VH-VL binders against q9vpl3. Designs and how they scored, part 318

Target 1, 224 residues: q9vpl3
Amino acid sequence: RGKINIQRPKAPHYERARVVAVTQPKYPELPKAKSCFKTRAERTQQQQENPYNEIIAREVRNWLDHSRLVAFFHLSSITADDIFRVRVQLHKQNLHLKSYGSKIIEQAVKNTRYEAIVPLFHSNHCIVFSPDPEKTAALLRIVRRVPQMVLLGGIVEETMLSRNQLVAYAQMPGLHAVQAQLVQTLSQAPGHLIQQLQAHQNSFVQVLDVHAKNQMNEETPKST

## First folded at step 11 (VH-VL)

Design bb77 (framework fv_cemiplimab)
Fold by ESMFold2-Fast, scan of step 11:
Structure bb77 (fold): chain C 224 residues (1-224), chain A 122 residues (1-122), chain B 107 residues (1-107)
Amino acid sequence: as target 1 above (224 residues)
Amino acid sequence: EVQLLESGGVLVQPGGSLRLSCAASGFTFSNYAMTWVRQAPGKGLEWVSGISWSGSSTYFADSVKGRFTISRDNSKNTLYLQMNSLKGEDTAVYYCAKDRYDAGTPLGMDVWGQGTLVTVSS
Amino acid sequence: DIQMTQSPSSLSASVGDSITITCRASQSISSYLNWYQQKPGKAPNLLIYGASSLQSGVPSRFSGSGSGTDFTLTIRTLQPEDFATYYCQQGYEYPRTFGPGTVVDFR
């Protein structure tokens, strides 16, 4: 079970030093891509063993508390250089690309209205945050040129939107009356919208898992 | 010009109620979490309350929990602090402040108002 | 709640001096510490966020360091406008808490 023992420090002081070093503000300034290229298996095992989970869960809660636009993406294999280019282009539009493990997302949104998003993160994923919902159109223009990123849905003004609804929102002229009408209409059946989004995500995850499995020559222990 | 302007500070009797307002201008108010911080005469800063950009999440210091309520009206670019059951210990200059929106955490308060004085005395 | 302490509570210095102020948290707050400057009769100004990041427009003579429970603010080559009260503040969890402040006076 201890397959990655080197990543799990034996002493509390070492683990604390490691967590502190990782949370220091200097790491976001590095050109190294802080993005969606890490595999789910690697992330899950590392995060379950690390007391760092609560610190990152707090970071996710702060992003949700400060963002009027949250977009969820499935991420296929992409190079660090390619995702860095995407992140730079998104940042110019005040769009912030982040990746978090499923366990951390679950911990962050537990007992909140956003708990229903957890199933979206059971495959390779990334999230884009912005304080400005008018940037939805800019987001979709940038991402459509990145075939590795597939829009799953999002949250705009605290309203859960499917892929099609988010695309429709991006095409609106931005008039207050039109935006208020859309939010009001979507809020009439929030449970049904969430279920539809989750069902589509599950289907997409299954397709990807089958495709990945068919390409594998070597066996993998236990997990699919 | 990015600015915050507090108002509503007056003399109030112990047990009374008062509502403070903070008018925001020069930035998109609805995009940022907001905070109330107070400072008693000659004393240090005390964090009082915080509210998310939408108003859905609110936080309070233990000293004011159950007595104070924070709210915002994004259509009017205004932050409010409703203070009930006021005590002498609530006498302070009350500042409103804007939380930074930054890539990652932690977040600090980068824009502050000039403050409004609330005096609770008989 | 996380308790914050600052040392010293006050200090006297001359223009051109280099000074350090320390801040300690009652539990680990990682790097979730901010520093503020307040002049008499004025609102506070954010100097440093995230323990070590300078706020835009803040002179480079200000620097912050530390992680976990122990933090420092350093002002190199003190200028007349730097005589003020300095506060640390943890942003790790709610409720957020400030240190008691350090008064920097002219000697």
Scores: ipSAE 0.038, ipTM 0.568, lowest interface PAE 6.9, mean pLDDT 77

Design bb78 (framework fv_cemiplimab)
Fold by ESMFold2-Fast, scan of step 11:
Structure bb78 (fold): chain C 224 residues (1-224), chain A 122 residues (1-122), chain B 107 residues (1-107)
Amino acid sequence: as target 1 above (224 residues)
Amino acid sequence: EVQLLESGGVLVQPGGSLRLSCAASGFTFSNYAMTWVRQAPGKGLEWVSGISWSGSSTYFADSVKGRFTISRDNSKNTLYLQMNSLKGEDTAVYYCARERWETSYGIAFDIWGQGTLVTVSS
Amino acid sequence: DIQMTQSPSSLSASVGDSITITCRASQSISSYLNWYQQKPGKAPNLLIYGASSLQSGVPSRFSGSGSGTDFTLTIRTLQPEDFATYYCQQGYEYPRTFGPGTVVDFR
């Protein structure tokens, strides 16, 4: 309980602290205005030259080159445990669930036949890839039990399909029926197919807006 | 059971043309990307060309770009390599191989044919 | 194009030895690296894909590691059947490229 005064080597301590301060490298400091300007320029440069994005964009392109079935989903908040469970179920059917940023998707499909899918990825999303188009029925069966995943559309045998067309494809028996439907779909103008996908996305946005309003209405009790 | 069988390798004069074929059996050919890899006598492996499962995307090594064409016929389970303007440097055993993607980062040539020898000489 | 290099170009080892072969990429390829074995007069055989995943049917004495630009193939307890040339190959971008190969000779 009394204060214990240990005589510290004040002269050596002072000299040591001074030497350390003098020998420490000076971290570069920029004027505020110049620092802000350089920071913004560096941020822009970093965004354009992110090597990780290029690696992942190549991964997306490789998936597209090896998949006869590609399905696009809007993804609502979901726990890591739940998405892992879904991924395991899909993997058993040779279905591969992937999540990529919208910028990466844009980079991967830019100047390709699939560039039209970019608008689908402006919100939270995920993609399922498979080399086997006959697994479409299994895919829809699995995701029916996952309300956080909402089907937007897909690509089957390199043909872009709306949600309704993909659901119809899943219900078709055998390869002959599948080929007949794809031939009919391929006869449609590219602009018409893009419009169908955009209309579906707009309809989905409206569904989300209505759902949000319904949630607000449920929070506020109404009379009669 | 799963196998790839190349054919078409012969002696060709420089400037000539040749088409190689690769017959696939024992798996669903249309579900896989395919590739051609060559090996000159006493040398290492050199990737030549690749094609997506549908045939819509094709890729070539710089040494053959503009001279070779890769194509496939999924109804016949057959891969083709059309070789034009052949040079002495094209002399090699040509292998066809299946390219799969089963896991993240797992793009690999898992099934290989026996190879077919192409000799380009006067 | 991505350039692949291997070291050593050749090595001699005895049955029971453990050996390591190194592969380097000229730029980052993440984990898109495969290892192949080629025995004299035969087509190549896939050993390892995705840098570290063992192909089915391949003995557990083979293993791979690495990511980015530096990769290794390790063979523990060499067997006589392991006399072969080993190649690394990148699956990151087109064109696909192979390393020059490493010849494993038994002493």
Scores: ipSAE 0.051, ipTM 0.573, lowest interface PAE 6.1, mean pLDDT 79

Design bb79 (framework fv_cemiplimab)
Fold by ESMFold2-Fast, scan of step 11:
Structure bb79 (fold): chain C 224 residues (1-224), chain A 122 residues (1-122), chain B 107 residues (1-107)
Amino acid sequence: as target 1 above (224 residues)
Amino acid sequence: EVQLLESGGVLVQPGGSLRLSCAASGFTFSNYAMTWVRQAPGKGLEWVSGISWSGSSTYFADSVKGRFTISRDNSKNTLYLQMNSLKGEDTAVYYCARDHFEPTGWLSFDYWGQGTLVTVSS
Amino acid sequence: DIQMTQSPSSLSASVGDSITITCRASQSISSYLNWYQQKPGKAPNLLIYGASSLQSGVPSRFSGSGSGTDFTLTIRTLQPEDFATYYCQQGYEYPRTFGPGTVVDFR
């Protein structure tokens, strides 16, 4: 501009063209749908250690290293649109919903203090991460309206908590120091937590069965 | 407004020790991992050390392993770098930076302090 | 350790030019690549994270591309404030490593 002494003509032909800059179609930088139809070859690749699995396992380790709040959920049948809406609501509260295969989670937490969480991921599951443990109450408030997501437990301030302990934590005062101290008193050894979570899985099946039947009863007004 | 302020840089003899401090403000310090990056006069950037939000995980460049220790005091919003057995090659401006983890999974050093000069000479 | 290299080590350009800086990793780092700008006597500033995501407040004339081992930073329509040193940095594994830097000088 200026230093290049080029007359910048404005021609009718050029204006009439009205070609707005349209480059190649936009592609998602990070595909949000990591779950897709898998071919036999793709499923076979998932069974073996490969660069892709290591990259995703590293992503999980990064989330664990940078999150003071990690919540584990059983995920019942839910539409892509519904889970997307939940993800948006959570994101507004600095809560990040992620889904990873059980093998990737196992690889990520192997030889860490969190190895005990692996049994939680036998079926459909999802994880919510946040750098802010004060958001536990906001998380539970949002999830309360999503019956397809059932809280299994979590990790707060590097302490493994059962469902009941995490719910209790959410009701505590909002001071970080006070909450951290209370988390320490609520905590238990990872082995004991997994035993309680496995017992909760059996109890949860019963609770989910009752809840599903209650949901069916509540849904019947819809069909009448 | 995120602010990071380094202090402690001074002239020390080879073999000496020094502790650097980084005072953080304008964000919830305990929610972020932190890092130290140095730059020798007229040279490029060199990553030195990193620490998780809680202080439980620490990482070091091979050039400083066994000599440097990184720590933090979340109650005081302060990051530390304890430097022992200093060498002439450690002469550099030391920057404190926030290690930001983006929700999309990417890591970056999004805010940097102004740096503090450490000179190691006899 | 992952070694990072940059090309060119320096370049001379004029206001209004478009320039490209290349960064190469010794092994695949997916898209865990960041670009920083450093002006003389000042601390570095983050320009691009995750290979192609523009940091808030950074002008749209800056863009990044690439994945795996080869990455590029492009500055379209160079402005006076863009004469600085540019560094790439991998966030894939510890230790984190920086490229040697590319000095962009005024011709």
Scores: ipSAE 0.250, ipTM 0.632, lowest interface PAE 4.0, mean pLDDT 80

Design bb8 (framework fv_cemiplimab)
Fold by ESMFold2-Fast, scan of step 11:
Structure bb8 (fold): chain C 224 residues (1-224), chain A 122 residues (1-122), chain B 107 residues (1-107)
Amino acid sequence: as target 1 above (224 residues)
Amino acid sequence: EVQLLESGGVLVQPGGSLRLSCAASGFTFSNYVMTWVRQAPGKGLEWVSGISWSGSSTYFADSVKGRFTISRDNSKNTLYLQMNSLKGEDTAVYYCARDRFDSDYGLYMDVWGQGTLVTVSS
Amino acid sequence: DIQMTQSPSSLSASVGDSITITCRASQSISSYLNWYQQKPGKAPNLLIYGASSLQSGVPSRFSGSGSGTDFTLTIRTLQPEDFATYYCQQGYEYPRTFGPGTVVDFR
C-alpha cells in the first residue's frame, strides 16, 4: 500500500471507504454480463453482413450509372422457370431484370436524387435496368405477357415517372416526350409521386382480385 | 464505325491548365459511362477518371483528385477532362474509353480512342 | 485501393508457342477482371472481360480463367500479331486499377 497510506489521518478518507466497498459481496449482474456477450455476438454478425450489403449496393450504384432506363415492378408469385424465360427475353433486348433487398436499395440510393424510391420496395419487387431508353416499348411489350409483374413506375433520363407516364413515354418517340415528362415531374413533390405510384399498385391488385373472381364465375356457367 | 477521337494534348508548363476533349461517333454516346486512362512514356496504364451516362456521378484516381474534373456534353457526343495544377507526373498519353457494366462481368472498357499526348514541362 | 500484379514482367516467345500470363489482385475481386492488349504506338484493345468472356472479334486462341485473386490469360499457338503488351485490370471497384503489364516479345 505504500508509506503514505500508513501515515494517513485516522478519520476515514474516500480511499479507505472505496477499499471497504470493494470487499463487500457484489450482487450478481448476470443479465448485464450476458447482454454484453450478446452485444458482441450481434456486433460480429452485423459486421459480417455489412460487407456483403456494401458489395451488392455497389452493384446497384453501377447499374444506376449505366442505365438511362430503370423500371420498378411489384412481383407476385412466379415459378423459377417462368422468371428465367422472362429474364432471357429481356436480356436479348439489353434489359436486365434484377431483384435486391429493400435495405440494399436504401443503402445504394441514400444521399442520391433517387432516395425517394425506397418506399416502393416494401413488398416483393424487381427492377429492370437498361442503358437504352428506346427499349422502354420492348420492355412493356414483354412484361404485358407476364401478369405476375406489375409496373409501378420508373426512371427515364433521370426523370422519375409514374406508371401512366412511363406507358405514355413508351408510345411517344423522341426528344419532345422527354422534355414534356420533365416539366410534369418537376410539378410533383416526391411524396405526391410516391402516393400516385402506390395508389396505382393497389388499384391493379384490386383488378387482379376482380379478374380472379370473374374467372371463377365464368367457369361456373360453363360447367352447367 | 464506333470511334473515339481525343484532342487537346499540347505542351503545358507546370501549374498550368488544359482541357482534353473526346469526340464519340458511331454509337449512342449518352447510353454509356465514359472513362479516361493515361499512360506515361514507357510506363503502364493508369485509370484517371470516370463519369456516369448523365454526368451526375464522377470518379477519380487519388493522384488527380481535386485537380481534375470530368464532364460530358451528350448533345455534342463529347467527353471532357479539365486538368488544373498540372505536374510533370501528369505527362502521359490520355485515352478516352467507353465503359460497360454487367453484374456477371463487372466493369470493362470495350472501345478506346487513339490517345492524345500531354507534356508538362518547362 | 486494390493493387494488381502481373507475372512475368516480360516474356520471349516464338510463333506457334503457347504462353500464359498471370495476374493477382491484393483482395478478392470475384470474376471482375479484364485483359487488354496494346501494340507499340497503338491504343489498348479489350481481349477478355469478366475473367473468361472473349470480346467480339478476338481470336479464339485467347482464353482467360480465374476468380477471386488469381487470374490467367492464355494464348494458344501464338501468331505474329500477338507480340504486344498485355494488361490486366480490375472492374470490381473504384478506383479502377491496372496491372503493370507483361511484354511479349520475339525470341
Scores: ipSAE 0.644, ipTM 0.872, lowest interface PAE 1.8, mean pLDDT 81

Design bb80 (framework fv_cemiplimab)
Fold by ESMFold2-Fast, scan of step 11:
Structure bb80 (fold): chain C 224 residues (1-224), chain A 121 residues (1-121), chain B 107 residues (1-107)
Amino acid sequence: as target 1 above (224 residues)
Amino acid sequence: EVQLLESGGVLVQPGGSLRLSCAASGFTFSNYAMTWVRQAPGKGLEWVSGISWSGSSTYFADSVKGRFTISRDNSKNTLYLQMNSLKGEDTAVYYCAKDRLDSYGVYMDVWGQGTLVTVSS
Amino acid sequence: DIQMTQSPSSLSASVGDSITITCRASQSISSYLNWYQQKPGKAPNLLIYGASSLQSGVPSRFSGSGSGTDFTLTIRTLQPEDFATYYCQQGYEYPRTFGPGTVVDFR
């Protein structure tokens, strides 16, 4: 039966209003890691406020001072849910995914040996930090499953590495001395390294354009 | 066991110099930034100096800038604090501490027992 | 430099009491605030990091809260071993700075 026996038009409006107010906040999916999401929202607001750029630049300085591994990525459009999952997987490996505005990165690395990386951050980007350089292989394994993140290059033990050099570093065996030797061997002149990193970024844009064109043709086939 | 052991604290004359050492064991020393914190008799904690994991970046409290230098030898797992032009105000117990950074902040999770430096004539 | 202040400078409490210590930063430090405990004649010990994260091995009666400029450390059901000096410290920028400390004495 569809008829409700307990139906009173004179039901206390206050109690009914409270029930509606309490139940009205409904969401198909539960918000994930509210504390983490709120922290990210706060950082985003600070990044977009010009007066806070200097403040957030200090956070970037702290990360650089405490990280032997720094990896730079181009970041395509990705859902909050998907990026959260990636961040959780990375955090389990002591890898910390951060996103900062290009002006903030410029202020943080100004007058440092890493000033040359600034051009890499003119488009959507993110950075992964870790105190442990041995986690490079774990980083690349995780990111291979995330097509929205494309490796641009990185800094390992204060040595700037291109994408290919960082991949080579990750393939080294677990002998610490051998890994340190590889890092030194892969060293490049700063000007040449930046040119390689910028070329990779430009090539990626071209690949994305081709992929998008093919995707449009496949998903919207023309029958005429 | 993760340990930090300071040494070098002695009585020195005003204007003198002294080098403190901190020996680290039980963790990968080269992965962590390190800090020196001091405490004058009957006073609170005062942050003195910090050094990045590689030694490339060093930081000092205004009270010691130009007089103290911090350095590290990652091959020996040892942190140093070179103290020059010592003043009576530098009399304190000096603690070595291990910095840690993660998504929750920058903090000192391991501390040494401290070494007493007395500056007096 | 970021200046840190603590209130109260000292307090007297009995075993079983709940106490609150406040810490204020001269400018916003987000959640980059840590709490340390120091017993007489001993080195400091980390209690709370990142404003609210409890260090491994620290009893759950300790809790921290706050963000920006105002922070609190709360000790529920004070135990005899909790009579010590407590310091807040900002990890936001260099130079790092400590609060002047709060002495928790037996009443």
Scores: ipSAE 0.349, ipTM 0.688, lowest interface PAE 3.0, mean pLDDT 80

Design bb81 (framework fv_cemiplimab)
Fold by ESMFold2-Fast, scan of step 11:
Structure bb81 (fold): chain C 224 residues (1-224), chain A 122 residues (1-122), chain B 107 residues (1-107)
Amino acid sequence: as target 1 above (224 residues)
Amino acid sequence: EVQLLESGGVLVQPGGSLRLSCAASGFTFSNYAMTWVRQAPGKGLEWVSGISWSGSSTYFADSVKGRFTISRDNSKNTLYLQMNSLKGEDTAVYYCARDQYDTHSGFPMDVWGQGTLVTVSS
Amino acid sequence: DIQMTQSPSSLSASVGDSITITCRASQSISSYLNWYQQKPGKAPNLLIYGASSLQSGVPSRFSGSGSGTDFTLTIRTLQPEDFATYYCQQGYEYPRTFGPGTVVDFR
């Protein structure tokens, strides 16, 4: 089925967006670097016009069009090896873990029915896709063992669900008719759902900021 | 056994209409995006139309936009292609195909029907 | 729309030969390239997906490579059942597009 390439670093294709973002030139030390004088709007515009971002944005659109289950997570610091292990375990259940830059996601969903998800991706994030919504229970079971991944919510059968609603949905795997009914019932308050997801994101970002600062103070000892 | 079976192909006059059906069996139809591909006699494959798992997103080749519509009935495990304002160049074998879902895939069509012949002539 | 080109348009080979078919996209499609085999009077069969992944049940003599705009399909030690038409297809964006096909005939 899959190929294992030990001679090459484990760099899944989803890492391409991260490489582009990370390789943005840093010129705070350069006296005549043109990029140092660009406005935030100009830098954002250049990123959106990047041909590479367009390619990845189309990939995201394809995943959204083919998936009945999409789950959104905050992603804390995790090693490449640990996340690869999680990906392998999820793949066995037809669950596909992807990571994309926020600008790529925004470009992918612009002028589509998925536009409402953009605010969820202003912080560290990852997405799990699946064609089978019955796999929601398996997803939650696997993620229980990965404290670095925090469920924010998802989309099931094109209906946005909060974390609690998605957990409730998972309790009825294999009952398609009942699950469809539940999704319709839960979707009666879509406005409240978006606000709940944004509130959870803001609270979690604050916790992550404090944690990151504390770790920098502890793990970066002063030395001569 | 995973199977797709097309039906509805007949001889039609130019300007006429025809609806093709594709019956799916052996898999959970509602979990897959579906595609129609055609092949004119002695020519290559041409992608015609695609539909998302729910039916809410549909896509068409430029040659058929505005004339063809794709739809599905997940309760009946059936895919449809409604063809209107038919032209001679629409003469082809029409295949129904299932889009594969995989981490490495470019969403290939992994299961194909046997095809149904549509002939448009006076 | 993304245009796909294949070369050669046809080739003649003998059983036991190794052959290579090339596919080019008009713009970058990453690894979103699939290869199909079609025998006369039959529906196409998926051989390779995602540029290099072999479909289950397909003989190991088939292999694919490439990324971006240039892709190749290689058939090592050609067998009698391999005389067919081969198509590449991009899954990068809608509308999806196929190459014009490469006919593999016996010499």
Scores: ipSAE 0.324, ipTM 0.682, lowest interface PAE 4.0, mean pLDDT 79

Design bb82 (framework fv_cemiplimab)
Fold by ESMFold2-Fast, scan of step 11:
Structure bb82 (fold): chain C 224 residues (1-224), chain A 123 residues (1-123), chain B 107 residues (1-107)
Amino acid sequence: as target 1 above (224 residues)
Amino acid sequence: EVQLLESGGVLVQPGGSLRLSCAASGFTFSNYAMTWVRQAPGKGLEWVSGISWSGSSTYFADSVKGRFTISRDNSKNTLYLQMNSLKGEDTAVYYCAKEKFDSSTGYLGMDVWGQGTLVTVSS
Amino acid sequence: DIQMTQSPSSLSASVGDSITITCRASQSISSYLNWYQQKPGKAPNLLIYGASSLQSGVPSRFSGSGSGTDFTLTIRTLQPEDFATYYCQQGYEYPRTFGPGTVVDFR
């Protein structure tokens, strides 16, 4: 109903607002040519060594580790007011819209199975997280009304899915187990080498587990 | 009602093996990371092991790495800790705990704990 | 591994007192610090998570502050049920680590 007033951006947390105020530069003169000019390589190196980036990368890792649904979007020209309205709508569905720099994303997923997502973040982007994979349909319904947000792909139940696979998943109503089976089936589609390699490893482990269980059932006496 | 109930704690000989179980109820078990924390008699808390919501990622304290394994069965809402090559130093009450993820802040905490099960390693 | 220390190791107080317990991490953990209360023979209870967020159901007399390496738990107007052992725990890296605990005893 009167959601604008209720869901306006909250003032920054009191502690954060104070930190920003204290650390904000108040010098009378802007940049000096020599000290302010940095090559792209120097900027990249400095950014990678920034302690603040490690803290934010930890936040991203927590979101990835605790979200069963992660969706990646490219952002076309969009106003701050428009993106805020989208964020509010998503939040009502337990969908959390976040934006992070490409170097932070790279640091967060380095040495994980999700390292392959890094190329998606070379342009203007955002990520939506949710602990509930059943919200995929709600997510796509909301985003359909936001032409500036273009779905690139996502991760559902720790399985990387293309845009088309994620759309197919969203059309599947039902239990988590049934949806998980669909995700596994879709992830084996041609052209997804990384997915196929992971699926092969999982299949091998599953075969070993089934074989071990069958052997135990044969050896274990019914009465103990 | 959100509950965790540990079982399996008994007296075992040094070098022996034991499997602990933790039964979860009152919440969607498969949505949360789980952990084992132990406490030796009269001593402080020691984090032992953790497992992601799916079971694909596991973590261990250096004191138990290579000897203990953590696993879960989401269809049975049960967490397990397999303890091998037990030592006297492993004598403790073992707690299982659910790792809260606060989606509004991104912070974690062990918000639900079991009652604990006592493991004694002695001859 | 991140090492946690607490000060003091023990503290004697009376009902109605305000007490402060400190926790220090061996490296910066941002705000990924939790506080737990444990009574003899009982499982621990989460009091504060994310350095300053009060867990649901925990009395407002408990508060947490700090970031980086130095953290503080404050209990205002101590009640009889607050005589317990308090632990800090970092949630920044695996393995997770607990502080050695602070025992709050009746004076």
Scores: ipSAE 0.207, ipTM 0.618, lowest interface PAE 4.4, mean pLDDT 80

Design bb83 (framework fv_cemiplimab)
Fold by ESMFold2-Fast, scan of step 11:
Structure bb83 (fold): chain C 224 residues (1-224), chain A 122 residues (1-122), chain B 107 residues (1-107)
Amino acid sequence: as target 1 above (224 residues)
Amino acid sequence: EVQLLESGGVLVQPGGSLRLSCAASGFTFSNYAMTWVRQAPGKGLEWVSGISWSGSSTYFADSVKGRFTISRDNSKNTLYLQMNSLKGEDTAVYYCARGRWDSEYTLHFDYWGQGTLVTVSS
Amino acid sequence: DIQMTQSPSSLSASVGDSITITCRASQSISSYLNWYQQKPGKAPNLLIYGASSLQSGVPSRFSGSGSGTDFTLTIRTLQPEDFATYYCQQGYEYPRTFGPGTVVDFR
């Protein structure tokens, strides 16, 4: 129901503003005594206690529970237009790109076997969900053209897989049974997978630190 | 040794209610989706309901939707099926079964209980 | 709902025979098809999952194949313990559905 209205009411009228300015000065009052300012810690605590966070956490659990394919990505700086185009392309393949805060993810997986994945989400991240694990190849084909999305690992058929294991899974013929056999063959203990995923994340942080240092050195007029 | 033990099956009059229980042992219950499958006397298998490993997602056959609810208590390793507004056609042996953790929640059922008989009189 | 059909509804065979049971889905289910065996008075047991993957402990004489809508269970060199009812089941969408069953009787 959007009706186009070319008329827009304007709050300040030229004549009204001029009269007020001539008559007397108006000074905005800050409601210091009547407003309570929250510290960053208090605001964070209040958000964690927000009952709507449980509703969003349940949404995340529903995605995990209904998805046979879950892929975790580190997300570098990307424009809103570019991520929208990626999201639309993924959606055409029944792949659903979602972003949730780290606290929501932690709440969603707490007291589950996936609790160990929480450290992956302490940096900028996104998750792709699908009910169809055969779409892993399509997923990797799409994200190959998006350098801002770095695959960390995922969950296929409720089995946690490293980046290399997901790539191997994607290269299998488009038969679910063959892919399920590969998942069983390549599956590893959660501890080992988490170590691999954290190592990749730590390597990325090191690359960013080296880049920052190189950028500072470039600003120096004379090298050696 | 993986074991599933159903209990609660009794004779109930039409319109009555029953809660079935399935006690799981020998595996990490919270890692597996669970399902209920029934079999009327002399008939084939009919899938009734499924629940995800976390308990957050539940699914039902059309014949029981709105009358049955499935739940689980991961701290007690127990699966439940609450059956309300029972009908004569609900008379069946009810099996508890485990969904493989390497698959979609109720894709395949690798271990089954012995079954518990529910009889709904006319 | 996805409807499952099995052919034949029953068959008679002798020990040593090779038999084939067919399962058909009303729509494509990829490879999300499982096979179960049920002996009289007992609970079903899983034979094959994902159309072709043999469950641990199941004899190698059992094999499955197919994808999409048409699936086959083959038992080579039938043994006395194989006289049972066999069911297919789709895991593609909810609600999950079973085939009507195939009774394998002694000839």
Scores: ipSAE 0.006, ipTM 0.429, lowest interface PAE 10.9, mean pLDDT 76

